# VH-VL binders against Calcium homeostasis endoplasmic reticulum protein (CHERP): the designs that were tried, part 24

Target 1, 141 residues: Calcium homeostasis endoplasmic reticulum protein (CHERP), of Homo sapiens (Human) (q8iwx8r149to289)
Amino acid sequence: ETQLDMNEFDNLLQPIIDTCTKDAISAGKNWMFSNAKSPPHCELMAGHLRNRITADGAHFELRLHLIYLINDVLHHCQRKQARELLAALQKVVVPIYCTSFLAVEEDKQQKIARLLQLWEKNGYFDDSIIQQLQSPALGLG
Below, E stands for the ipSAE of ESMFold2; O stands for the ipSAE of OpenDDE; V2 stands for 0.75 times the mean of E and O plus 0.25 times the DockQ between their complexes.

## First folded at step 17 (VH-VL)

Design pz (from y2 with heavy chain A37G H52L; framework fv_patecibart; at its last look DockQ between E and O 0.44; V2 from the best seeds 0.00; counts 0 for: pae E 3.6 > 2)
Fold by ESMFold2, look of step 17:
Structure pz (fold): chain C 141 residues (1-141), chain A 122 residues (1-122), chain B 107 residues (1-107)
Amino acid sequence: as target 1 above (141 residues)
Amino acid sequence: QVTLKESGPTLVKPTQTLTLTCTFSGFSLSEYGVGVGWIRQPPGKALEWLALIYWDDDKRYYPALKNRLTITKDTSKNQVVLTMTNMDPVDTATYYCAHTWGSEGYYYFDYWGQGTLVTVSS
Amino acid sequence: EIVLTQSPDFQSVTPKEKVTITCRASQSIGDYIHWYQQKPDQYPKLLIKYASQSFEGVPSRFSGSGSGTDFTLTINSLEAEDAATYYCHQSESLPWTFGQGTKVEIK
């Protein structure tokens, strides 16, 4: 039920971190959907991504590329009505986005902020979450 | 603020090659997921999708026109270029470039250029 | 290739009345349908994405519905500025295709 092969997950995340190609993103996304068997499974996957992205030692490309994975998963969750996986990601998106945004200077911040614009247009999050994402320092505390 | 603008010749002769440039601002084709497409509209007729290019240089073409179309990008100049060979009077249309997103073609065209009318006539 | 057939091709409608435009896909496309408004001599503007989601700044009188193969754009109370041609666009699979358009005029 809550048995996930996190070594397999990390092996799929590494190509995303390194090169972030369409096929690497698709492989990670497909793994997440195949293993989204219950709310606890979805929460484990989302929590793992949160932990990897918000780790103090995480470099910017790791954070950005895994946020791109999250973006692709959000799109497919909404289209396929994968409500449990969507809900799990909604629970972790604020620390993921805000930590990554605050860790970098303006040029890199703009890359992350463009994803927020897309998320607003696609309606993935309610107004309360969007307001926190728009004000990252307030969103973290 | 996202803007796109088409430029190129407004008159070409049959058999010539059309080259159109889309110059844009407010986004970069180096950004993950970003794409630019070309769509045309013959006078008084419907919209017809022609080609897409994405940030990772993935290129897609309308199959019936694939042998006549080439799409390329110059990320440093914020430009996308479309060439269409062997032009014919039926290719007379307004040509648009437009911004899109996505890795699988599931998105919409959210920002469009003003379009440029290309007339093919001897 | 997925064919989108709009109905009607043309309608003339009195102000404040309801406008309904239908788009039928030749195969199931889920909710990957988008609606654009094109006023005379202008470029197309996005109104509705993913069948029913309003794009930013679109007046609330515009709404969309449907899934699978049958989709509808509705203008609940037509305004003079809504005179335009409306297009549906499917993005479920390449090649991306558009409907033939529906021209709406004010009577």
Scores: ipSAE 0.235, ipTM 0.718, lowest interface PAE 3.6, mean pLDDT 90
Fold by OpenDDE, look of step 17:
Structure pz (fold): chain C 141 residues (1-141), chain A 122 residues (1-122), chain B 107 residues (1-107)
Amino acid sequence: as target 1 above (141 residues)
Amino acid sequence: QVTLKESGPTLVKPTQTLTLTCTFSGFSLSEYGVGVGWIRQPPGKALEWLALIYWDDDKRYYPALKNRLTITKDTSKNQVVLTMTNMDPVDTATYYCAHTWGSEGYYYFDYWGQGTLVTVSS
Amino acid sequence: EIVLTQSPDFQSVTPKEKVTITCRASQSIGDYIHWYQQKPDQYPKLLIKYASQSFEGVPSRFSGSGSGTDFTLTINSLEAEDAATYYCHQSESLPWTFGQGTKVEIK
């Protein structure tokens, strides 16, 4: 297996973080799918996102915009039946969501919570994961 | 609940400019993934996409009409405005505004206004 | 631009019969096709997104299939309320385009 270039990934994530444009998010998503060739690569990408989002001192906008990327990726996984990448994201979504949610005040929490509603509606995750996301304080425990 | 409503003149003279306003509720154009588009339908004919604006102020136009079309948003008023210059009788149609998501470049329209019939006549 | 051609243009169908509408794209569009229902004097309503995914609230008798260039909308057991014009729509590339429509009437 070829090693993923995480610097390349970060270079794509930065525009998402800074601008949150449709094109930036699309570029990031496309890169992820083009490199989702094995379960280890999927886990590496998912883990990288987790690390960036849950990092101490990460700004809310960074967290939110990368979660938007994750949302696009989740949608694409469902449409294309990309089970491996979906599985990798399922492993990291709870700490990503809970950390981001608990780090901010109510007004910003609502922006994150809207994504949870969307995820529930679209059935991206199993019930056990959804339950954890619905209780962020417990989800990190 | 998502709702959209078109407003503007229902009669326009040839060569004049049409200005339509889409007023919506149940969503915000400040939110990720949200877009509002315009689609028209001449009487008894098929649907034609005209323009789209997203939350990030990205704008898309039907190429053949691009030089005549301008789409703008006022997020604070929950409004999207479409301007079309140099109107011709061939532009007579029901004009719809519609909601869409922007994830992965969604370009289907899940919620529509009732439409407004615009007649171009001297 | 991508041209979508629907077939047939018109169908007169007896209730409870199966209705099949086809949409052919001038080039491959993957699954970036959507279907709308427009009843007389009403706005279009989304039925199917991405070739086969039913929109919320859409009756189970509606289904979509296909990939690439050939797509099908199926109404399993037509109801009287299904009298309408149906449109396919592609979002694979700009400009976004619609089919010419298929009018379904009840016998």
Scores: ipSAE 0.753, ipTM 0.908, lowest interface PAE 0.6, mean pLDDT 95
ESMFold2 (binder alone), look of step 17: mean pLDDT 93; pTM 0.941

Design ua (from v6 with heavy chain G106D, light chain Q49Y; framework fv_utomilumab; at its last look DockQ between E and O 0.56; V2 from the best seeds 0.00; counts 0 for: pae E 2.3 > 2)
Fold by ESMFold2, look of step 19:
Structure ua (fold): chain C 141 residues (1-141), chain A 121 residues (1-121), chain B 108 residues (1-108)
Amino acid sequence: as target 1 above (141 residues)
Amino acid sequence: EVQLVQSGAEVKKPGESLRISCKGSGYSFTDYWISWVRQMPGKGLEWMGKIYPGDSDTNYSPSFQGQVTISADKSISTAYLQWSSLKASDTAMYYCARGEDYEPYDYFDYWGQGTLVTVSS
Amino acid sequence: SYELTQPPSVSVSPGQTASITCSGDKLGDKYAHWYQQKPGQSPVLVIYYDSKRPSGIPERFSGSNSGNTATLTISGTQAMDEADYYCQSADSSGTYVVFGGGTKLTVL
């Protein structure tokens, strides 16, 4: 009963990875909202993003651009009050952020760290999650 | 094809009110921000402010706060820029542009054709 | 009051490489975007996210951003590249959009 076309999802993710245009992000976000039919659907989508981003061989641009997709989805979850999709993303954001932050040198870390400042400002996560994001090595441990 | 089509040129006198429009098509109008950008004759680009038509959230540049009103009617995919009392210094070209003002993404991929506003005695 | 500073003009001969700079405090920690505006026309995005080209922009346009300076580079400059060029980023808070003052590129 819990069915998602993950090939279709990946086909929408690839343009985001490659170019990260506004239209590519919007297409991926819209697909996620149209498929956010239940908590298990939301958790499958969020888990898929975590798996793609935290994979050992993932290139930096893949990680960063898919984190930008997550950022856009978080923003729209707040505006649409999409609690189930928000909750699913909250469960995976620590490994996503911390793995990506620790995998790169300082100049690339700053691009990722700017998202944390935005996420704090917008109130997407509770204090426990924010503390883990602020200390990436401890957040993964 | 994404398009932003603005209302036609305006010739006004100081003290008059004015509302100009920007109609978006070829995309989900309520999912993107619309910015307004002023270009005075012979000058550069100045960001005035933005609106998210999905919920009417608006932000203004400090230089334009209180000087103009930005609004949208999402039912007809249209954003507006309006003045309650025009000044001669409002003479400029005004562009609308599609953007997203979340910090890492904020650039303008599509622009309207511009609306020339001339305010003279 | 975050500012982006560009040289007012740059001149190059056809075939040469043009470089247009955009300077702002800690600009390398943000993204820089670039627009081309020909006389009587709307701006056109030529570079986003420091260095990416939209579809339809020639490969001779490239960009970089580090430290306090972003640079738009046009290799093999052609007469059709003669235009005004604006850089754009966010202010220190990330709330406000900021444009540079513009650079007039002359191809002579």
Scores: ipSAE 0.603, ipTM 0.878, lowest interface PAE 2.3, mean pLDDT 91
Fold by OpenDDE, look of step 17:
Structure ua (fold): chain C 141 residues (1-141), chain A 121 residues (1-121), chain B 108 residues (1-108)
Amino acid sequence: as target 1 above (141 residues)
Amino acid sequence: EVQLVQSGAEVKKPGESLRISCKGSGYSFTDYWISWVRQMPGKGLEWMGKIYPGDSDTNYSPSFQGQVTISADKSISTAYLQWSSLKASDTAMYYCARGEDYEPYDYFDYWGQGTLVTVSS
Amino acid sequence: SYELTQPPSVSVSPGQTASITCSGDKLGDKYAHWYQQKPGQSPVLVIYYDSKRPSGIPERFSGSNSGNTATLTISGTQAMDEADYYCQSADSSGTYVVFGGGTKLTVL
């Protein structure tokens, strides 16, 4: 099995972090889908996003923009029935969301919470995950 | 460079049929929704409907449902808006715009230059 | 049907701050986007995700949201900013795109 080029991934993530344009997000999403060839690869990508988002000192915009990427990927996972990639993201979404949520003030928390509402509305995650997301303080415990 | 180029201005009479076009370039045409937006003279923007060129899935505003037909030919990266029978009240500027069908990406980042449609007897 | 309400007009003197509001039911749970349209031109995206500014849009443009109201703010308003401004969101289902009625900004 070929190794993923995580530097290539990071190169695509940077425009998302900086601009969060639709094209930037799309490029990142397309890369993820093109490299979602095995469960280990899916987990590697998801884990990488988790590490970047939850890193100490990560700025709010970095976290929010990469969560926007995740949101876009989740949407397409559901549309394309990409179960393996979805499963990988489900494993990391709680620490991603909770860390990001707890790291900021209430006004910024609301920006993150809107994504949770979308995730609930669209049924991206099972109830157990949603419950954890609804209680960020407990989600990291 | 992403571009949406629309067909030229149209002058028609009531009862005539019309199809105007919007050609996308500089991006994967089948990966983004194209919306049509009406702007009557001196009035605001009105969302008419949208199409996903990848599979031709379409959604119409309730106000425009049955009034127009939105279609696409992905082989030439072109979306269409058509009327079977024009009315004087269809006189307006029509824009195509690139968007998505889900939040929060449902904003329009690129617009066509507009097609002026004039319907008069 | 879902509706977004904007003031029909706003007037400011050059250099002053202009604020254009957009109100809708549960808009606080949604995302608001803003467009600028000058006479004879196509709309241009000036704010997306409530507060994100596209490349090429001057920094004097900013967006915010509070409650069920989104606000487009133009600081140090210039003559060139005179235009119609539209907010945009989606209905509750997310299926239908909805524009506000538009606000004519006049720079006196």
Scores: ipSAE 0.923, ipTM 0.961, lowest interface PAE 0.5, mean pLDDT 96
ESMFold2, look of step 17: ipSAE 0.579; ipTM 0.872
ESMFold2 (binder alone), look of step 17: mean pLDDT 92; pTM 0.948
ESMFold2 (binder alone), look of step 19: mean pLDDT 92; pTM 0.946
OpenDDE, look of step 19: ipSAE 0.830; ipTM 0.934

Design ub (from v6 with light chain Q49Y S93E; framework fv_utomilumab; at its last look DockQ between E and O 0.65; V2 from the best seeds 0.00; counts 0 for: pae E 2.3 > 2)
Fold by OpenDDE, look of step 17:
Structure ub (fold): chain C 141 residues (1-141), chain A 121 residues (1-121), chain B 108 residues (1-108)
Amino acid sequence: as target 1 above (141 residues)
Amino acid sequence: EVQLVQSGAEVKKPGESLRISCKGSGYSFTDYWISWVRQMPGKGLEWMGKIYPGDSDTNYSPSFQGQVTISADKSISTAYLQWSSLKASDTAMYYCARGEDYEPYGYFDYWGQGTLVTVSS
Amino acid sequence: SYELTQPPSVSVSPGQTASITCSGDKLGDKYAHWYQQKPGQSPVLVIYYDSKRPSGIPERFSGSNSGNTATLTISGTQAMDEADYYCQSADSEGTYVVFGGGTKLTVL
């Protein structure tokens, strides 16, 4: 099994963090899909995103923009029936969302909550996960 | 460089059929929605509908449902807007635009140059 | 149908600040995007995700979204900023794209 180059991944994440353009997000997404060839690789990528987003001192913009990436990936997982990558993201979405949500004031929380609404509407996650996301304080408990 | 290049201006008579095109380049054509937007003379932008070239999923504005057909040929990175029977009221500028990757918060970052369609007797 | 409401026109003197509003039901729960269109040209994205500015757009352009109103602000307005401006979002289900009616900005 080919080892993932996480530095390459980080290089793609940086433009997403800085600009959050469609092209930047697309590049990151495409990299993830091209490297989602095994469950371990999917988990490695998902875990990396979790670590970056939930890191102490991470800026709100970093967290939000990477969650936008995750949202885009979720959308395309559903379209392409990429079940393994979706499963990997489901394992990390609760700490990602809850940490990001609780780290900011109400005005910024609303931006994150918009994504939860979208996730609920599109059925990306199981009900049990959605329930955890709806109660961020409990989700991290 | 991302580009959307549309077909040239059209002069038609009522009742005629028409298909205009929008060719994408400089990006993965199948990864982005393409929307069509109408702008009647001196009027605002009107979203008509969109297509995802990757799987040809299409959505139409209720105002344009049944009035036009949106399609795509991903093999040549081209989206189409077509009328079976044009009306004088179809006279307008038509734009294609690279649109939503994930609804409902998408935006249009690249636009075609527009195709002027004139329908008159 | 879901609608976004803009003032039909806004006038500003050179160097002054122009504000263009876009109102819609629960627009605060959605993202608003803004486009500039000059005569005979295609629309150009000037603000996305409420307040982000694309590369190449002057810093005098800014955006905000609060309550049910999104606002495009142009500080130090210049003659070249005279154009039509459109806000854009989506319906409640996220299925349909919706544009505002457009605002003609005149620089006096």
Scores: ipSAE 0.685, ipTM 0.901, lowest interface PAE 1.0, mean pLDDT 94
Fold by ESMFold2, look of step 17:
Structure ub (fold): chain C 141 residues (1-141), chain A 121 residues (1-121), chain B 108 residues (1-108)
Amino acid sequence: as target 1 above (141 residues)
Amino acid sequence: EVQLVQSGAEVKKPGESLRISCKGSGYSFTDYWISWVRQMPGKGLEWMGKIYPGDSDTNYSPSFQGQVTISADKSISTAYLQWSSLKASDTAMYYCARGEDYEPYGYFDYWGQGTLVTVSS
Amino acid sequence: SYELTQPPSVSVSPGQTASITCSGDKLGDKYAHWYQQKPGQSPVLVIYYDSKRPSGIPERFSGSNSGNTATLTISGTQAMDEADYYCQSADSEGTYVVFGGGTKLTVL
């Protein structure tokens, strides 16, 4: 029985989308860790973020700020050894990153590409995922 | 309401030890980094280092590595900046600030009121 | 040793627009954040993520960041805006915090 209060999740995501403050990010992150009860729960949360970020017509600020939430969660997954949540995010990061990268002009692409450099440095993803992220058009193919 | 409250001004002599404090309230103290920032009289802001009180992970600016010790006591929501042997050149205002210094979150949204440290013969 | 360079001072007449620059190698690939510090007071965040205002910061404060230069812009400058302004970002590797040298804004 894999049920999450997605209305509560979306209520926490909206301040992140709007302002992306430390408090907004922390509230979303804390909710995700509190609800990471099993692998299916982790996959529901990660899938929800993928669906929001990759939706046709999603505004760039929404995509970017929710990617920043994912970045914060990845960082804390590594510190807390949260293997199941990390694995769930690894399954969705390619469509999330590549869709967002391809949707914008060159100057915004550079900010997104710098995030990939940080992810490589921190070792969040295996070589296969990194290779797909480095070639966004191929990553979505 | 988020607050960072620092210990009071200090007047010390060269060679003395000192520990100043920064107490956080109104938020989950263990979930945010605390940085220390120096401002010498009439000068700009200098980042000294940071601590994550949740696990005591501590990082120093290369300019301050070995010069100070940053620590925290999460049971009382307090971060510390400490010298084992003060020099006259340590005379400055010292701020604590809440932030996460990894990209993209590397800004400081709340600052303590500052602790003036005066070191003179 | 990554550096952020600001002009030491900027002067503006009341009601005019003030612009304060912050230059660093590839700064546009990162975020610039800005702090206001009035005499005897702690710094206050006025711009984060290049261009966003925290709650309570007047709309006359705005920011941009492109190439090697970030800019803090204050439109309709008032006497109360007279302060030191610092930019802040990360070093090239994203490991350390770096502040600019500061800019004294004088409103005369």
Scores: ipSAE 0.579, ipTM 0.871, lowest interface PAE 2.3, mean pLDDT 91
ESMFold2 (binder alone), look of step 17: mean pLDDT 92; pTM 0.950

Design uc (from v6 with light chain K30E S93E; framework fv_utomilumab; at its last look DockQ between E and O 0.06; V2 from the best seeds 0.00; counts 0 for: pae O 6.6 > 2, placed apart)
Fold by OpenDDE, look of step 17:
Structure uc (fold): chain C 141 residues (1-141), chain A 121 residues (1-121), chain B 108 residues (1-108)
Amino acid sequence: as target 1 above (141 residues)
Amino acid sequence: EVQLVQSGAEVKKPGESLRISCKGSGYSFTDYWISWVRQMPGKGLEWMGKIYPGDSDTNYSPSFQGQVTISADKSISTAYLQWSSLKASDTAMYYCARGEDYEPYGYFDYWGQGTLVTVSS
Amino acid sequence: SYELTQPPSVSVSPGQTASITCSGDKLGDEYAHWYQQKPGQSPVLVIYQDSKRPSGIPERFSGSNSGNTATLTISGTQAMDEADYYCQSADSEGTYVVFGGGTKLTVL
């Protein structure tokens, strides 16, 4: 099995973090789908995003922009029935969401909460996951 | 029951300003995008733009960018579409519509009854 | 700009099956939604996310998406189904919503 190049992934994530342009998001998304060829690869990518987003000292813009990427990926996972990548993201979404949500003030929390509403409405995750996301303070416990 | 109630029909002259409204009820107004859609007489639906009342984030269709202003007052669950200077070509039915299944796009599950705007000399 | 193409009109006899197509370069990657609009009325969502039917919409309405073409199918078409039908989607690279040109369905 071909090893994923996480440096290449990071090079695509950086413009997303810095600018959050449509092109940057699309490029990151396309890379992820192109490399989602096995469950281990999916988990590696998802884990990498978790690590970047939940890192101590990560600024809100980094977290929000990468969660936007995740949101776009989730949409396409559902659209294309990419179950393995979706499953991998489900394993990391709780710490990603809860950490990001709890790290900021109410005005910024609204930006993150909007995504939860979409995730719930679109049925990206199991009910148990949604329940955890609805209670961020408990989600990390 | 979810409802979007729009302001009444408008008859205006070219050059006049106008603001029409869309009031949401029966749901959390701040949690759903509101879009405005134009339908010229005998023509199809045209997406104009949208606003998220929760934080007033707005997006416009390129065709309508700079031509109209979309705003919202979440304290009264109302979204607005306004013109600074109307043109005869602005004559149309205008709909507000709720919801999207995915940012920045989705589907519209509830619609207002429409506001007819007539602009003529 | 992203565009969705629909036939301007479709005719069907009562009881027959009507099919309305919507073509777009991004429909292979993005959902299509469908709206029914009768004269003097607001649009009504009849199909969302390619094939899902909202509550209250008759079972004779169905949707599918194959390649870059979405299709709204009305089986056992009734006189009351005569209306304009619009498909809707969005550009995956953009932030805007796009409607098809609309299809006038006539029930003969």
Scores: ipSAE 0.016, ipTM 0.661, lowest interface PAE 6.6, mean pLDDT 92
Fold by ESMFold2, look of step 17:
Structure uc (fold): chain C 141 residues (1-141), chain A 121 residues (1-121), chain B 108 residues (1-108)
Amino acid sequence: as target 1 above (141 residues)
Amino acid sequence: EVQLVQSGAEVKKPGESLRISCKGSGYSFTDYWISWVRQMPGKGLEWMGKIYPGDSDTNYSPSFQGQVTISADKSISTAYLQWSSLKASDTAMYYCARGEDYEPYGYFDYWGQGTLVTVSS
Amino acid sequence: SYELTQPPSVSVSPGQTASITCSGDKLGDEYAHWYQQKPGQSPVLVIYQDSKRPSGIPERFSGSNSGNTATLTISGTQAMDEADYYCQSADSEGTYVVFGGGTKLTVL
């Protein structure tokens, strides 16, 4: 059955939000891979991250640090060929990125945009998704 | 807690082979790159190369390509740096360090204690 | 070839602010990281991702990266801060790592 302990997930997300250390990121990533048992499980995790990041009033550091978690998970999905988790993240990356980018001023936008350069270079997303990320107001349409 | 523990100091003669080690503990060894860094007496830090123990993917600095071999045994959480024929100019301190191959994680958060290699006739 | 340039030495009086620079043509598009190395010891990460401080590093250590220059700043410098300091960057591709030449900080 498609059931995940979201309290446990949130407990691992909080240190990422607070400090964003490699060890905090790794703990969250390892939980996600341990629970990536089926496509519905992957979609629940990805959807949870989207909901946390795109919530009205979410603080910038929360959004940025959880996007850093997604960045680490994307990297390891590609190395491990974890197709189902990658596909689930691909479905939510546009609202995640574009909402976070549009919510802040230029100095904070530059921090987020550094990750887009990496994602484009590493080929995590097709050209259509990359173009939406490059034009955030259009990407939310 | 995360630790990188290196093998002990070595005193060698020119032409001899040598392999030094770096054992990682307190973390998932296959999730991080391990780099080797040389520091010649009185000099700065020089990056030599790195390995991803999960699949043995390796990259070398152009200055060290063909001069050393970097390897790992993930079953015992250990990375290695090896010379087939030491030179006196290889006398230095050698560090291993944990990092990643992509931003924003391209920094070294943990370092081994160093292995002093002395090569003299 | 590409390099990160640091001054060879910086001297300050105790209690003063020390500023150590690191310049490189690609540094404006990358993160800068900083390490402290005391005599006989391994390097220790003191600043990462331009300006973040690892747990256990005193708040008097700060960093910035603007233009092609990263700066490590130590306010209220203490005798225990006397060490060599290295900047480091990794290319966005992650293929090569570059260290600066190092700066010896002397606290007189």
Scores: ipSAE 0.043, ipTM 0.668, lowest interface PAE 5.8, mean pLDDT 88
ESMFold2 (binder alone), look of step 17: mean pLDDT 91; pTM 0.942

